# Designs tried in a protein design chat: VH-VL binders against Beta-1,4-galactosyltransferase galt-1 (galt-1). Part 35

Target 1, 206 residues: Beta-1,4-galactosyltransferase galt-1 (galt-1), of Caenorhabditis elegans (o16374r189to394)
Amino acid sequence: KMSICVPALFGNGYDAKRIVEFIELNTLQGIEKIYIYTNQKELDGSMKKTLKYYSDNHKITLIDYTLPFREDGVWYHGQLATVTDCLLRNTGITKYTFFNDFDEFFVPVIKSRTLFETISGLFEDPTIGSQRTALKYINAKIKSAPYSLKNIVSEKRIETRFTKCVVRPEMVFEQGIHHTSRVIQDNYKTVSHGGSLLRVYHYKDK
Below, E stands for the ipSAE of ESMFold2; O stands for the ipSAE of OpenDDE; V2 stands for 0.75 times the mean of E and O plus 0.25 times the DockQ between their complexes.

## First folded at step 21 (VH-VL; framework fv_canakinumab)

Design c99 (from c91 with heavy chain D104E; at its last look DockQ between E and O 0.60; V2 from the best seeds 0.00; counts 0 for: pae E 2.2 > 2)
Fold by OpenDDE, look of step 21:
Structure c99 (fold): chain C 206 residues (1-206), chain A 120 residues (1-120), chain B 107 residues (1-107)
Amino acid sequence: as target 1 above (206 residues)
Amino acid sequence: QVQLVESGGGVVQPGRSLRLSCAASGFTFSSYFMNWVRQAPGKGLEWVAVIWYEGDEEYYADSVEGRFTISRDNSKNTLYLQMNGLRAEDTAVYYCARELYETELEFDYWGQGTLVTVSS
Amino acid sequence: EIVLTQSPDFQSVTPKEKVTITCRASQRISSYLHWYQQKPDQSPKLLIKRASESFSGVPSRFSGSGSGTDFTLTINSLEAEDAAAYYCHQFYNYPYTFGPGTKVDIK
């Protein structure tokens, strides 16, 4: 009922540990499908091996893509292309689709509620097609320890500009990286969530 | 027994600053979100601010954003509200309230409040 | 922000009568709404959690119902000690907001 689209994996910004954490944590949160768009030729050995492992075990779906050229902004266009592809792949298949990167996590605030319960509540209004979710940048207190809410420091303020979206795929016509650009029907709504029930944690190790 | 005791209220002139404190006891202070809620004389309740866990996450009402700062010292089991640029409309009884993030974010315990009066 | 309204603003009720207080949200908020009671010269107290769950120690005469935009607090048989202001509170999104309150007096 829930899927994640990881739009485009660029560069060497992630390691195998990050991938494992991402897949495992999201699986624990009830995510059933994880679509990962990668250029296999640009992945390092450890990352490639890790992704392959999870793919072989049907824990993720790897979608290989190539960019026609390398210029400034290509990563943005690549992400849009993959976002669109992923949106369409999930249309009529999943109830809720998350769009986020490997270093980003949608996390419910209320401990006693699952991610699905939280999302269901946020989408209680049948006209809501998208929840633009506020983001918080976090760093690990102890780099050698696993990422967890206990092992993080964050900015004091929540980020409402660089948000990430969870959507009903069938209700979205055009999906952006940080917002839903267009809904499929005029009466559908794109709304913002300020973080009281749901937030995105963005790990930025410095 | 859970106790929350507010202090620091008083009469101040507009534009001045005041710092409120809330002393917590009877529970693991660091395990809870803490809130300030205020109530103008004869009026309803207004949420002011919340601070999470170890104090690195804060959220504010628009009416106080940029002027008020919520903070906490878990080692002292104390919640603070630094109020700068006070206005007449800030006149209220200020309550500290414990919020349960484990269940439904309910405010299950409230202090008795401290009165802040802003007048020229 | 999510705006909450309440009806009525004031109600004077005879003991043992049924009291109904309504809270309406400016948008759908599922069940992310609490009810608080504030007696005169006292701090607020949690009454109902998440629209319908009674808080510990709350008398059974108090009940909550509703979802989406319309919520109701019911006092099945009003007691003298129930004279108070009642506030709905949404935690669906920041900023948290309260209803304007309903004052219940005893005739």
Scores: ipSAE 0.885, ipTM 0.951, lowest interface PAE 0.5, mean pLDDT 91
Fold by ESMFold2, look of step 21:
Structure c99 (fold): chain C 206 residues (1-206), chain A 120 residues (1-120), chain B 107 residues (1-107)
Amino acid sequence: as target 1 above (206 residues)
Amino acid sequence: QVQLVESGGGVVQPGRSLRLSCAASGFTFSSYFMNWVRQAPGKGLEWVAVIWYEGDEEYYADSVEGRFTISRDNSKNTLYLQMNGLRAEDTAVYYCARELYETELEFDYWGQGTLVTVSS
Amino acid sequence: EIVLTQSPDFQSVTPKEKVTITCRASQRISSYLHWYQQKPDQSPKLLIKRASESFSGVPSRFSGSGSGTDFTLTINSLEAEDAAAYYCHQFYNYPYTFGPGTKVDIK
């Protein structure tokens, strides 16, 4: 039904606890498959073991995306490649695919509704190939699933800066980091959601 | 018993300001989204604004954006609407309504309303 | 914004007859629509939530149906106390909107 594409796990700022929280909470939300693209050379041993554990238990699909000769200036192209690969892996397989980082969570506004019910409602129009909604930066941690407004603990004011997408993968030709660049046919649409039913939160630990 | 009581309505001249209040009782105010909905005499309902339970997210109808400000004080169980730059078309009964995000975002309780008349 | 239209604007109906009120959205909104009733000189009251679910205490003669763009409120066997204005309201996206209302009166 639903999958998540994490197009790159680059740099520092992530630890095994964060990955466990991300995978477990999203699995409880009904996410059936999580695709994780990582630069193996930049992860410590505990992180590698954690990712291997979830891969061996069929909770994630782990893709090693290391380009040791890559210098500054090729990062953008690397992320577009992982986004495209993940889109193709989901085409014809999953109904809805989310593109987000480990520090980002899609949250239904209505407490009594699941993520799948919310997304299904937003995509009730069969010509919609992509929904984008505002990313809100918060200094908070998500404590439980299913996600709701009460499950998010915030210490700071919420700030909205960028958007993230959920798509029907079979209807998208070219996916970007913050938008769907092109749908496969002219009669399919990309639309924006104003936040009454679905929010995406970007949290920061430090 | 759940109650919502609006106050602060009256007659004001065009271009002036007015502040409405809605006093809430009988429920946990900080667990609900709160809305203002208005109704011009003899006309239908028009949604004005919403504020989320923590008071840090607000949305407005296009007709009032930039002129009206919704706010809340959860320690006083009170919702506010600051109305600046009032116009004749703002003449209406203003209702406060609570919105239940636990079920379907329905407005399950409404106040009696307070009348705002913009005229000189 | 999502525009809601209602028909008829006004309906005068004899008691015990069936009343049908239609609401149409300018885009598909799934079932994210509520119905409100407003009796003369009263504040609005919730009747039907999410297109078809009756709110607590609403008489069984009221029912709602529809999804997408076309929605219907039905009053089976109109009673005198049902003389009121009826409004549809979409909660699919901000800004929220109401239909212009349908006034139902007793002949």
Scores: ipSAE 0.566, ipTM 0.814, lowest interface PAE 2.2, mean pLDDT 83
ESMFold2 (binder alone), look of step 21: mean pLDDT 93; pTM 0.948

## First folded at step 22 (VH-VL; framework fv_canakinumab)

Design c103 (from c101 with heavy chain Y53T; at its last read DockQ between E and O 0.72; V2 from the best seeds 0.78)
Fold by OpenDDE, fold request of step 23:
Structure c103 (fold): chain C 206 residues (1-206), chain A 120 residues (1-120), chain B 107 residues (1-107)
Amino acid sequence: as target 1 above (206 residues)
Amino acid sequence: QVQLVESGGGVVQPGRSLRLSCAASGFTFSSYFMNWVRQAPGKGLEWVAVIWTEGDEEYYADSVEGRFTISRDNSKNTLYLQMNGLRAEDTAVYYCARELYETDLEFDYWGQGTLVTVSS
Amino acid sequence: EIVLTQSPDFQSVTPKEKVTITCRASQRISSYLHWYQQKPDQSPKLLIKRASESFSGVPSRFSGSGSGTDFTLTINSLEAEDAAAYYCHQFYNWPYTFGPGTKVDIK
């Protein structure tokens, strides 16, 4: 019912432990499938082994994606391509699809409620195709796993510009990195959630 | 045995500042979100601000954003509301309320309130 | 912001009668709504959480229902002590907002 699209893993500094934490924690939250787009040639041995393990046991879908050049423009366009591909792969298959990176986690605010319950509530309106979800930066000073449990310092304000989205894939025509740019039907809505019920925690050293 | 006691209210002139306090007892203060809610005389309830457990997140109503600051001292079990640039429309009874993030974010306990009157 | 409206603004009711208070949200908010009671010269008290769950210690005559945009607080048999103002509250999104309140008096 819920899947995650990780649109870019192109040797961007993540390690195997980060991947394990991401997959395991999201699995605990009820995520059933994680789509990971990466260039296998740029990954170290540990990363490859870890990804292969989870791929072999059907916890993730690993999609090899190679770009001819590594420049900012090409990188950005490449991500858009993977986002689009992932959106289409989930259309008609997954009820809710999250678009976020390995250092980002969608987390409910209410502790007694599951991620699925929270998402279902946010999508109670059948015309809502996307929830642009506010993001909370966590200063990841501690560089050891599990990163999400050890790092707790954050800014006092939540970020509403560099957000991440959870969507009904069948309702979205064009998905961006931080927002849904187009829905399929005119009566569908893209809305913003300020973080009172759901937020994205971004573990970044700032 | 849960208690919330507001203090610091009074009569002030427009443009002045005032700091409210809410003393909490009977529970682990640091484990709860804390809110300020105000009520103008003869009017309804208006949410003012919330501060999360460790003071790592704060949110405000637009009407007070930039003028009010919510803060907390968990070592003193005290919630604060620093009110700057007070206006006549800020006249109200100010309540502190405990919010339960473990259940449904309900305000399960309210103080008796402290009256703030802004008048020239 | 999410705007909450309530109906009626005021109601004078005879004891033992049924009281119905409605709250409407400007957008769908699932069940993310609470009800509070405020008696004269007192602080608000939680009555119903998440649209339909009675809070601890609340008499059984109080009940809540609804989801989406329309919510209802019902007092099945009004007692004299129920004279108060009642407020709905949403926490679906920032900022938190309250309804304007419904005042219930005893006739």
Scores: ipSAE 0.920, ipTM 0.962, lowest interface PAE 0.5, mean pLDDT 93
Fold by ESMFold2, fold request of step 23:
Structure c103 (fold): chain C 206 residues (1-206), chain A 120 residues (1-120), chain B 107 residues (1-107)
Amino acid sequence: as target 1 above (206 residues)
Amino acid sequence: QVQLVESGGGVVQPGRSLRLSCAASGFTFSSYFMNWVRQAPGKGLEWVAVIWTEGDEEYYADSVEGRFTISRDNSKNTLYLQMNGLRAEDTAVYYCARELYETDLEFDYWGQGTLVTVSS
Amino acid sequence: EIVLTQSPDFQSVTPKEKVTITCRASQRISSYLHWYQQKPDQSPKLLIKRASESFSGVPSRFSGSGSGTDFTLTINSLEAEDAAAYYCHQFYNWPYTFGPGTKVDIK
């Protein structure tokens, strides 16, 4: 029903504990499969062990890839390749696919509703191919709390230049990092959601 | 018993400012989203703004964005609306309403309103 | 923004008769619509949430239906106390919007 595409697991500043939190909390929200793209040779041992465990238990699909471009400015184009691969893996299989980094969470605003119920409502119009919503940065040092706003230590800001998408993968032709670039038919729509029903939180621990 | 009491309404000249307050009692104010909704004389309801529990999320109707600021002080159980650059079309009764995010974001309780009149 | 329209603007209705009020959204909003009642010189009160669920304490003569773009509020047998303005309100997306209202009077 729902999957997540993590187009790049990047930066040695992230540890296995955060990956466990990401996978377990999203599984509780009803995410059935998480696709993670990384250069496995550059992961530390605890991260490799953790990702292997979840891959062996069919919670994630771990995709090893290496592009000729690993430096900052060029890695952006590598992420477009992983986004495209992940979109194609989900086309015809998954109803709703989220594109986000592993420290980002899509969270329903209504406490009594599931993520699937919220997304299904936002996509009730059958011509909508993607929903884009603004990312909110959270400086969270508190473990294991993407569902509860009262458990989050946050900065008061909303960044509208950076958005994340949930899509119907069969309706998208070209997906970007922060937007859907093209849908497959002229009558399909890419729309923006202001945040009344669904939020995206980005957790930073610099 | 739940109470929401608006105050700060009055007659002001165009271009001037006014600050509305909404005093809450009888419930845990910090656990609710809060909204301002206005109603021009003889007209329908118009949503103005929302603010979330910690004051960290807010959104405005296009007609007031950039001129009005919603805020809250949870230690005083009070919601505010700072209204700058007032225009004749801002003349209305202003209601505060609490929004329940547990179920369906319904406005389950409204105050009695305070009248703002913007005239020469 | 999502525009809501209502029909009719005004009804004068004999007691005990059925009242039907429609609300139409400018785009599909699933069932993310509430109905409010505002009696003369009073603040609004919630009647129906999520298109069809009666709020606590609302008389059973009030019912809501619809999904997508077309929604209906029905008062099965009008009583004198039901003379009021009725507003639909969408909560699908910010900015929130209300319909223009339908005023119901007793004949």
Scores: ipSAE 0.724, ipTM 0.873, lowest interface PAE 1.2, mean pLDDT 85
ESMFold2, look of step 22: ipSAE 0.648; ipTM 0.846
ESMFold2 (binder alone), look of step 22: mean pLDDT 92; pTM 0.936
OpenDDE, look of step 22: ipSAE 0.907; ipTM 0.954
ESMFold2, fold request of step 23: ipSAE 0.705, 0.670; ipTM 0.870, 0.855
ESMFold2 (binder alone), fold request of step 23: mean pLDDT 91, 93, 93; pTM 0.898, 0.938, 0.937
OpenDDE, fold request of step 23: ipSAE 0.914, 0.899; ipTM 0.961, 0.958
ESMFold2, last read: ipSAE 0.682, 0.692, 0.694; ipTM 0.861, 0.862, 0.865
ESMFold2 (binder alone), last read: mean pLDDT 93, 93, 93; pTM 0.936, 0.935, 0.935
OpenDDE, last read: ipSAE 0.918, 0.918, 0.907; ipTM 0.962, 0.960, 0.961

Design c104 (from c91 with heavy chain Y53H; at its last read DockQ between E and O 0.74; V2 from the best seeds 0.80)
Fold by OpenDDE, last read:
Structure c104 (fold): chain C 206 residues (1-206), chain A 120 residues (1-120), chain B 107 residues (1-107)
Amino acid sequence: as target 1 above (206 residues)
Amino acid sequence: QVQLVESGGGVVQPGRSLRLSCAASGFTFSSYFMNWVRQAPGKGLEWVAVIWHEGDEEYYADSVEGRFTISRDNSKNTLYLQMNGLRAEDTAVYYCARELYETDLEFDYWGQGTLVTVSS
Amino acid sequence: EIVLTQSPDFQSVTPKEKVTITCRASQRISSYLHWYQQKPDQSPKLLIKRASESFSGVPSRFSGSGSGTDFTLTINSLEAEDAAAYYCHQFYNYPYTFGPGTKVDIK
């Protein structure tokens, strides 16, 4: 009932271990499918092998996407294309779809509650189509796996602009990178979550 | 044996600053979220701020954002509230409360409160 | 922010009578609501967790119900010691907010 859309794996410097960590941790959190958009030509051998392994085991859906954009273009314009594609792929299939990168994790704040329970609570209102979720930056100074366990120092700043979304795919008309741009009906809502129940950890180099 | 004891309250003029403290005992202080909640005389409860257990994450009510700073010293089992630019409407009894992020974020223990009076 | 309202503001009740206090949220918040009791000259105490779960040590006469926008705190048989103010509290989102409170007096 929950899926993740990883809109771009282009030139982002991720290694195979990062991918493994991302897939395994999210699987433990109850994610059933992860859609990954990438250009196979840009991936190293280890990355290809890892992605193929998970794809063969039906843990991820690997989508080979070649976009005519430069790196900067892929970051923004390319992601919009893949986000849209992924949104449509999940429409009518999954109940909740997360849009985040390999260095970003949606995590419940209440330890006794599962991710699904938390998301279900946040979407108790049937008219809510999207939860724009605030981020907590983690300084990922340690460049070895597991990254999320070794890097624990966070910045005090809470990111409320460059957020990530979890959505009901069937309710969203246009999904952005950090927000839901449009819903399919006027009575549907896009709301923001400030972090009391759910937040995104973003492991960045800075 | 969980105890929370607030201190630092008093009478101050508008625009002045005051620092409240909450001394915690009887539990592992560093494992809990801590909150400040205030209550104006004869009025209801108003959430002021929360600080997470590691002390690197804070949230504030809009009414105090930019003026108040919540902090903690886990080595001293003490919660703080630095109040700057105090206003008459900040007059209240200020409670510290322990929050349980392991269960349902409930405030299971409260201090006795300390009175802050802001008047000319 | 999520605004909580309560009804009634004040209630004077005879002992052994049933007391019903309602809390309404400005938006649906599932069951992410707590109830607190505050007796005169005392600090608040937790009564009900997550809309309907009684906190440890709370008398069985206290109960909570509801979800979404409408919540209810019930005192099945009011005792003299129950004279207090009662507050609902949402933790669905920051900022945390409390209801305005309901004061219950004994006739």
Scores: ipSAE 0.920, ipTM 0.963, lowest interface PAE 0.4, mean pLDDT 93
Fold by ESMFold2, last read:
Structure c104 (fold): chain C 206 residues (1-206), chain A 120 residues (1-120), chain B 107 residues (1-107)
Amino acid sequence: as target 1 above (206 residues)
Amino acid sequence: QVQLVESGGGVVQPGRSLRLSCAASGFTFSSYFMNWVRQAPGKGLEWVAVIWHEGDEEYYADSVEGRFTISRDNSKNTLYLQMNGLRAEDTAVYYCARELYETDLEFDYWGQGTLVTVSS
Amino acid sequence: EIVLTQSPDFQSVTPKEKVTITCRASQRISSYLHWYQQKPDQSPKLLIKRASESFSGVPSRFSGSGSGTDFTLTINSLEAEDAAAYYCHQFYNYPYTFGPGTKVDIK
């Protein structure tokens, strides 16, 4: 069983079609539950309708999150809160939990293998609590079709300096937005994956 | 008939540069990851670098990172290895190999190799 | 970097005898390991993929087993053309690595 935590969905100018693509493509990859944290008062009507539809159909868990302060530095502390809440919601429930933004996808490199098979292989060592891999930015045009449909995509090499995590939630004590800060026991470990089996793609919205 | 033919090897002084080519034929070149693997005389195999099918991802062994650049031209069905700052320890036969990401990332076909000798 | 070790370094074996080659990884790599054969003065050829699956055209006397850290290549009845070096190769993580090789000769 796999889940995704989206620790912050910022309002303003988001295309509801992108949210549909995110949810549908990850569901096709075998993601069973998606947790989305957002300030619902800041969403436009199209976005509210879309998120309500998926929430009503049990595809997502939508969590209304209002920041207690509205200063430049507050977004980081707010994201730690949502990341921690989402980690705890999945502990004892979900085998593997991904932490990523709404326009990011974990994708197997081997075409004949599912995401679950790939993650299970990367976590074959039972002492691994989290896998961290670099994020790759790509520029893509996705028409109103699911990610698996053929479309015209412009590709370019993008620097891969940021990381995203997939974790065993029961083995993580403290999760960051780009790393696992602490595992629950000293013999459990956090590891980096160099990209041979699993990639994270960030689809540019501009 | 699948073919991979390396070329561009030779004798070169330390500190100089050399570019290897691998000409591919008999298969859809743009559907495969491509690798360079080298073998020093009398020694074992050492992976050097990989480039993904669209040229968008490249990975290198620590021993060559920063000095070697893998590249490909899918319109010419050709793989390249630009080797800068050559050292004596880079002396080896260099093989190109295709990697099948459809199944298990296996290197299912290898070229015949081209010899690079770095000597002062 | 995932280090692969192989044993033995060298075997001289009577024809029709069984050959066993071991590869050990410095960390668990599931079954993400291939075996290659390199005959004298030739390029390597794929033999076993994903620890245990024979590549097409490989004689049935070759088999592979193992998962995690310990892997074995077996030649059940050695033939003259099997004199070669044998390398394990992990594809679990970049950088890719090869084992140091096991040379098998005919006695």
Scores: ipSAE 0.708, ipTM 0.873, lowest interface PAE 1.3, mean pLDDT 85
ESMFold2, look of step 22: ipSAE 0.650; ipTM 0.854
ESMFold2 (binder alone), look of step 22: mean pLDDT 94; pTM 0.959
OpenDDE, look of step 22: ipSAE 0.905; ipTM 0.955
ESMFold2, fold request of step 23: ipSAE 0.674, 0.652, 0.701; ipTM 0.863, 0.853, 0.871
ESMFold2 (binder alone), fold request of step 23: mean pLDDT 94, 94, 94; pTM 0.961, 0.961, 0.961
OpenDDE, fold request of step 23: ipSAE 0.917, 0.919, 0.907; ipTM 0.961, 0.963, 0.961
ESMFold2, last read: ipSAE 0.685, 0.673; ipTM 0.868, 0.864
ESMFold2 (binder alone), last read: mean pLDDT 94, 94, 94; pTM 0.959, 0.959, 0.960
OpenDDE, last read: ipSAE 0.920, 0.917; ipTM 0.963, 0.964

